# VH-VL binders against q9umr5, part 66

Target 1, 268 residues: q9umr5
Amino acid sequence: SYKPVIVVHGLFDSSYSFRHLLEYINETHPGTVVTVLDLFDGRESLRPLWEQVQGFREAVVPIMAKAPQGVHLICYSQGGLVCRALLSVMDDHNVDSFISLSSPQMGQYGDTDYLKWLFPTSMRSNLYRICYSPWGQEFSICNYWHDPHHDDLYLNASSFLALINGERDHPNATVWRKNFLRVGHLVLIGGPDDGVITPWQSSFFGFYDANETVLEMEEQLVYLRDSFGLKTLLARGAIVRCPMAGISHTAWHSNRTLYETCIEPWLS

## First folded at step 22 (VH-VL)

Design yi7
Fold by ESMFold2, look of step 22:
Structure yi7 (fold): chain C 268 residues (1-268), chain A 123 residues (1-123), chain B 112 residues (1-112)
Amino acid sequence: as target 1 above (268 residues)
Amino acid sequence: QVQLVQSGAEVKKPGSSVKVSCKASGGTFSDYAISWVRQAPGQGLEYLGEVIPMFHTRNYNKKFKGRVTITADKSTSTAYMELSSLRSEDTAVYYCARTKYDILEGFSDFDYWGQGTMVTVSS
Amino acid sequence: DVVMTQSPLSLPVTLGQPASISCRSSQSLVWSKGNTWLNWFQQRPGQSPRRLIYKVSNRDSGVPDRFSGSGSGTDFTLKISRVEAEDVGVYYCMQGTHEPYTFGQGTKLEIK
């Protein structure tokens, strides 16, 4: 028998986006119970990520309770940030594989079509003025905006990313790290042709330094300090990196080769 | 000059499907979400769902889940709404409308509407 | 779903007199500081709906200044300071804060 799978969608998504992923799982892992959480659909995906984390937490509790041997998470785009926060705030989660599908785990700093669509009069160089205000932090896209040129503003203003990364002091940091480390495997998926996640290496906990040079996960301060458990997970052999070229942001959950290579092996 | 031009009236039998088109002109098609709203004769307005062409995403009112499909074709600047398993209660005028998701200025919901498409479901 | 309740449902008005339409939601429509996604639409006989007011009180371009919107939280009002013959039609409030978007029942405005 296979562990149940819980799917968490991304920005402007709903459960429909994952119909092909559901088909792949049914074909390779027959009998697997797959739940695509139908919460914060469409426009509601712009709600503050802590609000989304609270709602998704309430939805996953009964699923996890019915599966004492564990569950898997497949979390797409901003949904991967929701899932990482879930693993931090839930002291009783039983997640084996946390599969992160092209998620901006270290944040976003890109002049992409998404930015132009949501902020048509702004550029990445000036978006910090909007996002690093209390008003801006009430929108999910700003909760993980990470401007490498305004580090002090990011550290003080981020209501979500700086906290779950352990970049700002808070009373729950030790407990959140402990909870996150209960995960069996962290499966990181992304690629250079994504076109939205910027830098695309954010999906692998890489990010820009002040010169916009991409530093890999092992060069990040949050890794070196083991702020939320990345160094411990890597030393344990629990981090799987599965990069794949040629996949655009909207195609990660509908590509058979990606599924077979990066997802299927982790759905025990 | 922004326009949303819909396909013509349809008469359908119960149990069949209808597909209504909405062609956008003026402005940039991918800058907007395209929503569908219907109005039964003598009744109010009811939201069916939307498509966001830029992200290839769809979101449906759960009341119509499984019966409605909303799609977009960026190359022709056209959105489509298909409603299946038609019943007499689906007789309505179907409108497309657009939304701009400008976070700084605020969401601009349904700032332009199509002319409407009458769908009549009768035996 | 968020229920939007309009009153009155029928509003006969003497030409040149003010009119007022109430819209109440079953939940708060506040999204963020200063933002509430409440809209008002006018539908003249035989026409598509036309947006009049967005974000509670912002008049759309080309809408006469005799139309105004106000309210907060769960209670909203559309006012017409001097009703003209062209104002005949059905008025709908609509919330965009919660999925799915929902409309009020409509208020039919008629000249007495």
Scores: ipSAE 0.790, ipTM 0.884, lowest interface PAE 0.9, mean pLDDT 92
Fold by OpenDDE, look of step 23:
Structure yi7 (fold): chain C 268 residues (1-268), chain A 123 residues (1-123), chain B 112 residues (1-112)
Amino acid sequence: as target 1 above (268 residues)
Amino acid sequence: QVQLVQSGAEVKKPGSSVKVSCKASGGTFSDYAISWVRQAPGQGLEYLGEVIPMFHTRNYNKKFKGRVTITADKSTSTAYMELSSLRSEDTAVYYCARTKYDILEGFSDFDYWGQGTMVTVSS
Amino acid sequence: DVVMTQSPLSLPVTLGQPASISCRSSQSLVWSKGNTWLNWFQQRPGQSPRRLIYKVSNRDSGVPDRFSGSGSGTDFTLKISRVEAEDVGVYYCMQGTHEPYTFGQGTKLEIK
């Protein structure tokens, strides 16, 4: 039998967005129990990510308990960060494949339509004033805002991304790394035509330096220091990178070719 | 001069479906979410769900157990609400309303409403 | 779901006199620091609802200053300092903090 699949949605999203993915999984892996978690849907997806992590944890624990052989996680967009944090705080998770579907794993820093929609009077160059305030950190979008020009503020004020990345020292860093390393495979999916994740390489743990030059995962301090286990995972062949062009942000979960190429192989 | 103009009254049989439209004008359609609310005769207001055209996301009141489908067409600035498996209890005036999300200013819920669409379900 | 309870449900008022409507939520409506998504709507006979107040105490454009909203947490109030004939209708409170969004039962304001 196939291992159960748990799906976590993105910003302003819900289980409805994954109707095609469910169809694909049912068709190619009949009998698979797929649970799309309807938590923090809609505007509630703006709640602090740690609050979401706690809520999702309560939902996945029973599912994992009923699946001693393991489960697969498919986590889309903002959900990918929720899942990474989830795997970091859970010392007893049994996740075989963690599929990060177009997630800003290394953070977000872009003047996208999404940003303009949420912050109609702000630009990415000024968002640090909001996001790195205590008030701003009560919104999920600010929890993974990563301003390369204000690294000091990011490191000190980011209450989520900087912590799960191990970029800021904290007492749980070693344990979180150990927990995250329990994952069988980390499947990173994204692409240049996403249009939302900025830079799109963030889905592969790439990100801007202080000059807004995109550096690869292997050039990142979090990798070099193995702060949360990326270097270790790569060394044991546990990281899969699946880039795909021609896919917009809202289409990653509804593209058959993407599913067959990047998702299906890891649902065994 | 924001306006939400809805389609005309509908009379439907039980078990059938109805699709109501809501055309927005006087603003940028994609900058807002469109929500649907209904009001049975002599009763209060009930939230059905919303669509966010910019994000292509939809959120529903789970009370309707998948009977509601909300869509949006950015090219025509029109939102739609389809309700299937109609029953007599679905007889109501259905309203569309606009919501603006602003992290700084807060959520501006239902600042403009459509004129309403009466849907009558009867044998 | 969050239950919104309005009182009274019927409000007969003499012209020129003040009116007050209470709205209580079954859960706190505080969303984040300084954010509470509580709205008040007016629905005149035969018309669509019209938003009067948003975020507890902010009046919409065109709303007379005789309307005011207040409250916090779970208790909210809409006040009309001097009721006018055009104020006849049903008033609803609405919470937008928790999904699904919910409305009060409505308060029917009538002139004595």
Scores: ipSAE 0.863, ipTM 0.932, lowest interface PAE 0.6, mean pLDDT 96

## First folded at step 23 (VH-VL)

Design kj12
Fold by OpenDDE, look of step 24:
Structure kj12 (fold): chain C 268 residues (1-268), chain A 121 residues (1-121), chain B 112 residues (1-112)
Amino acid sequence: as target 1 above (268 residues)
Amino acid sequence: QVQLVQSGAEVKKPGSSVKVSCKASGYTFSSYAISWVRQAPGQGLEYLGYIIPIFGAANYNDKFKGRVTITADKSTSTAYMELSSLRSEDTAVYYCARVDFEYGSYGMDVWGQGTMVTVSS
Amino acid sequence: DVVMTQSPLSLPVTLGQPASISCRSSQSLVWRDGKTYLYWFQQRPGQSPRRLIYKVSDRDSGVPDRFSGSGSGTDFTLKISRVEAEDVGVYYCMQGTHWPRTFGQGTKLEIK
């Protein structure tokens, strides 16, 4: 039998968005128990990410307990960060494949048509004033806002991304790393035509430097320092990178070709 | 001149809802937040919640257990506070106030004139 | 929730004399960025509250220099060097570090 699949949605999203994905899984892996977690939907997805992590943890623990052979996680957009944090705080998770589906794993810093109303160009440069404050950090979008021009503010104010990345020292860094390394495979999915994740390389742990030049995962301090286990995972062949062009952000979970190429191989 | 102008006094029955408006002027609405605070007669100040208009997102004091809804219309630079399932204890002056992100002071630097909401049978 | 405790609750003062209001928080108001989001508000009779001090000690524009804020961690003080008639009202401290935002009980300043 196939291992259960747990799906975590993204910002302003709901379980309904994954109807096509469910269809694909059912067709190719009949009998798979797929659970799309109906938590923090819509505007509730703006709640602090740690709050979301706690909620999703409560939901996945029973599922994992009933699946001694392991489970697969498919985590979309903001959900990918939630899942990474989830795997970091859980010392007893049994996740075989963690599929990060177009997630801003190294944060967000950009304006796109989809999020233009949230992050207009003029606002992007000034968003640090909002996000790196007690007020801003009470919303999920600020929890992974990563301003490359205000690195000190990011490192000091970020209540989520800087911590799960191990970029800011904290007493649980070693344990979180150990927990995260329990994952069988980390499947990173994203692409240049996403239009939302900015830069799109963030889905592969790439990100801007101070000059807004995109650096790859292997050039990131979090990798070089192996702060949360990326270097170790790569060394053991546990990281899979699956870039795909021609897919918009809202289509990652509804593209058959993407599913067959990047998702299906890891649901066995 | 930076100004917050609130809607007029309201008299409501228990169990009904009230929606108070707060129109902002004299500054860039999307660069700030709007908070809502109430004050019962002869009592202190109580924080209800706030909205960051550019996010279209609000945070609420759990004390009100989902009875408060805060919204903002960027096109009119107006924030709204709706309180449902009104009780006599909800009788108070309700204030909107600007939260300063632009200059880094945060907190509520400009206040509306207040809106008296009376809940009575 | 963070409890803000003001003292005294009633403050009768002679004109021209100094006044001092204490505000204590149940936990540290220092945020992870090292800043302290403590505010002081003045509410004159029949008026809306007015912010006097932000971040413990910074005065808002138009606030007389006879008002000063100080403190750190959990203990904060608002001082008025020379009380004037226009200073009559209720003063509130507020913390902005933790959610939910919370106020002190208020201190009523009156002229003797």
Scores: ipSAE 0.921, ipTM 0.960, lowest interface PAE 0.5, mean pLDDT 95
Fold by ESMFold2, look of step 23:
Structure kj12 (fold): chain C 268 residues (1-268), chain A 121 residues (1-121), chain B 112 residues (1-112)
Amino acid sequence: as target 1 above (268 residues)
Amino acid sequence: QVQLVQSGAEVKKPGSSVKVSCKASGYTFSSYAISWVRQAPGQGLEYLGYIIPIFGAANYNDKFKGRVTITADKSTSTAYMELSSLRSEDTAVYYCARVDFEYGSYGMDVWGQGTMVTVSS
Amino acid sequence: DVVMTQSPLSLPVTLGQPASISCRSSQSLVWRDGKTYLYWFQQRPGQSPRRLIYKVSDRDSGVPDRFSGSGSGTDFTLKISRVEAEDVGVYYCMQGTHWPRTFGQGTKLEIK
């Protein structure tokens, strides 16, 4: 039988967005128990990410307990950061495939295409003033905002991303790395036409340098220092990179070709 | 001149709702937060919550969660605080105050004049 | 919630003499960036609060230099070097480091 699948949604999102993904899984892996977690939906997705991690942890514990052979995670957008934190803080997780579906794994530095009406015309250069403060860090967007021109502020102020990346020293770093490394496969999905994740290579642990030139995963300090296990996972053959052009941010979970190419092979 | 101008005094019955407005001028409204604080007669200050208009998102003191709604209208540079299921102990002056991200002083650097809300039968 | 405790709650002072108000927090107010988000407000009778001091010791523009703030960690002090008649009112400390933001009980300064 197939391992259960747990689905975690993204910013301004809800469980309903995944109806097509559920259909694809049912067709190719009949009998698979799929749970789309309906927590922190809509505006609640702006709650601090550690609060969301705690809530999702409480929801996944009984699912994992009923599946001693393991589970799979499919985690979309902001949800991919929640899931990576879950893999770090749960010392007894049994996740085989962690499927990161267009998630800002190295952070976000850009105005979103479909949310530009919420932001002034050019706010990304100034958002650090809000985000790197006690007030800003109480919202999820700021928990993974990564301004490459204010890296000192990011490293000091980030309550979430700098910690789960091992970019700021903390007492749990060794345990979190050990826990994360128990994952069977890390499946990274994203593409150049996403339109929201900026840079889109953040979904593959790439990110801007100070000149806004994208450095790939293997050029990042967190990879080179193996701060949370990326180098170890890559050497083990456990990282799968599945880029796909032509897919907008809201279409990743409703594209059959993407599912068949990037997701289906990992739902054992 | 940075200014916050609040709506006028209200007298309300128990169980009803009140919505207080806070109109901002003299700065870029969407780039700052607006806090809401209240003061019962003869009492100290109590923090209700705040909104960051650029996110369209508010954070609420759990003491009031479920009864307080804080919103903002960027087109009119106006923040709102609505308190529902009013009780006599909600009688207070309600203040809005700005959070300064520009110079990084944060805190409530500019305050509205206050809005008296009286809850009585 | 972080409890902010002010002392004294009532402060009668002779004109021209110094005044000192203590504020103690139940938790450290040092945020992860190394800064301390401790504020002092003055509320004159019948008026809205006015910020005097931000981040422990930084004076807002227009605040006389006879007002000074100091302290670290959990212990903070507002001093007025020579009290003047216009200083009458209630003084509040507030912490901005932790959610929810919380105020001290207030210290009522009066001329005796």
Scores: ipSAE 0.839, ipTM 0.925, lowest interface PAE 0.8, mean pLDDT 92

Design kj13
Fold by OpenDDE, look of step 24:
Structure kj13 (fold): chain C 268 residues (1-268), chain A 121 residues (1-121), chain B 112 residues (1-112)
Amino acid sequence: as target 1 above (268 residues)
Amino acid sequence: QVQLVQSGAEVKKPGSSVKVSCKASGYTFSSYAISWVRQAPGQGLEYLGYIIPIFEAANYNDKFKGRVTITADKSTSTAYMELSSLRSEDTAVYYCARVDFEYGSYGMDVWGQGTMVTVSS
Amino acid sequence: DVVMTQSPLSLPVTLGQPASISCRSSQSLVWRDSNTYLYWFQQRPGQSPRRLIYKVSDRDSGVPDRFSGSGSGTDFTLKISRVEAEDVGVYYCMQGTHWPRTFGQGTKLEIK
């Protein structure tokens, strides 16, 4: 039988968004038990990410316990960060494939038409004043705001991304790395036409330098220092990169071609 | 001049709801947050929650969770606080206040004049 | 929740004399950015609260220099070097570091 699949949604999302994905899985892998976690939906997805991690942990633990052979995670957008953190804090997870579906794994710095109301162009350069404060960090969107022009503020104020990345020292860094490395495969999915994840390379652990030049994963300090295990995962062939053009952010979970090419191969 | 002007006094029955408005002027509404604080007669200050208008996101004191809703209309630079299932203990002056992000002081640097909400049968 | 404890709760003062208000938090108010988000507010009779001090010791514009804030970690103090008649009112400390935001009980300053 197929391993259970757990789906974690993104910002302002709900389980309803994954109806097509469920259809694809059911069609290609009949009998698969798919659980779309209906937690922190809609505006509740603005809750602090650590709070979300705890909530989702409580939900996945029973599922994992009933699946001794392992489970697969499909985590969309903001959910990809939640899942990465989840795998970092859980010393007993049994995740075979962690599928990061268009997730801002290295953070967000930019506005798009879809999120322009959240990140107006006029505010992007000044958003650090809000996000890197006690007030801002009480919302998920600020927990992975990564301003390349204010790196010190990011490193000191970020309550989530800087920690799971191991960019700021903390007593659990070694353990979190060990836990995360329990994953069988890390499948990174994203693309240049996403229109929301900025830069889109963030889905592949790429990100801006101080000049807003996009550097790839292998050029990032988190990789070079192997702070949370990316270098180790790559070395053992556990990282899969699946870029795809022509897919908007809200379509990653509803594109059949994307599913067949980037998701289905890892649901065995 | 930076100013927060609140709606007028309210008299409500127990179990009903009240919605107080806070009109901001003299500054860029989206560059700040709006907090709501109440003060029962002769008592201290109690923090209800706040909203960051550009995010359209609010955070609430758990004490009021489920009863308080804070919203903001960026087009009118107006914040709202709605409190449902009113009790006599909710009788208080309700204040809105600006949270300063722009200059890094944070906290509540400008306050509204307050809105008296009386809950009585 | 972080408990803010002020002392004294009542503060009778002679005009021209100094005044001091203590505020203690149940846990450190130092945030991860090394700032301390402690505030002092003044509320005159029949008026809305007014922020006097932010981040422990910084004065708001228009606040007389006779007001000063100090402290660190969990212990904070508001001082008035020379109390004037217009200083009558209730003073509150507030922490902005932790959620939910919490106030002290208030200190009522009166003229003897």
Scores: ipSAE 0.925, ipTM 0.961, lowest interface PAE 0.5, mean pLDDT 95
Fold by ESMFold2, look of step 24:
Structure kj13 (fold): chain C 268 residues (1-268), chain A 121 residues (1-121), chain B 112 residues (1-112)
Amino acid sequence: as target 1 above (268 residues)
Amino acid sequence: QVQLVQSGAEVKKPGSSVKVSCKASGYTFSSYAISWVRQAPGQGLEYLGYIIPIFEAANYNDKFKGRVTITADKSTSTAYMELSSLRSEDTAVYYCARVDFEYGSYGMDVWGQGTMVTVSS
Amino acid sequence: DVVMTQSPLSLPVTLGQPASISCRSSQSLVWRDSNTYLYWFQQRPGQSPRRLIYKVSDRDSGVPDRFSGSGSGTDFTLKISRVEAEDVGVYYCMQGTHWPRTFGQGTKLEIK
């Protein structure tokens, strides 16, 4: 009676991180087939995001084939970018709910406690030098690094985020938009106390302007130009925004109230 | 003065491993990458892989995956390349070289002096 | 892998005369930022390689202006306008656009 659920994890993560989410689904929607994909675990999550998209695509195909009435995606952190790319590149996906769980959908520009062991000193103002190079773009962090002070470099160098956002011309833009628009609902989850996603509004397609002032989704050029379908989805009533304060980045998938409020209603 | 100083020559038996060090000085180690390149006697240059120390992440040429490991110790500004299951055709001079992100010239602007590794039965 | 092909592989030259080394890639070396990451290195006998040229035509500091790089797309050239005795060695092109990075076979420059 319930559509299967596919879970995609984030950076330095593994399938085990979602054990509490599995418990919540089992309790509220008994009999739901939930698959937590066990790919690109730990350090492998640093592989280029297009490589991850390819691997996850191969894993979801048989699951979708067994569920002709549709599936749901729950995609956490970096995993939300993988899932959005899947929805664009798969001509034949049957995703009803795409649940984006604190994902940096408009990019990342932050020195945060979660990343401090990677950056012994503050590097956010200088990381563009690494990330907007051929060497840097071979790692996932750089695939969605979005420095608001070097927008020209971002637009030219990004191998992933600028492409799936339709911020850089490419021959697949029309097809990717068509594919993405086949999703039933886009559920955006995040909050001000996340502590990692910077700005946290990136989880709702908001992002910094050059003065580090956050512009919300409806003020973004990608929305206004409807470059990959956000304006169309919003007009269709298909975008659900579910912000919640008081949740740290590692706690989104283990908070019962968050699950009941933001996730459960969309797991038909 | 930017400088990369490598460990000394090694003579190894087939089937063993070698670990070559590359000590960096004169720049901010963690903000650059270190590449590893080898040159068999009388032959050209062959790219092994690189590490970006600030990510603690390396890329390896698929030809060497499973046998090569590239690491870095930010506290000592030292990169390492370890090659396992050595074969006679692994006899070469091994170089480390810096990738310049600061000025955006990238590819291997400064080279170490090289480390001769001889694999002989 | 992107194949880098140098020509000639051996280049005897008379002191004071020009020299020209060709490098061809199996794929375009133009990266998405419109830069072309083609490099030239010189390896003098008994020494480690030294970078001469980056981004096709930009000379490194301390490299004599008799060295020049040119080309686009897949075809590149290193020229030495007047060869000097210190120029003896092996010259390599390298591409930095694609993973893995790859070198040409080398061109050994010798004084006749």
Scores: ipSAE 0.826, ipTM 0.923, lowest interface PAE 0.7, mean pLDDT 92

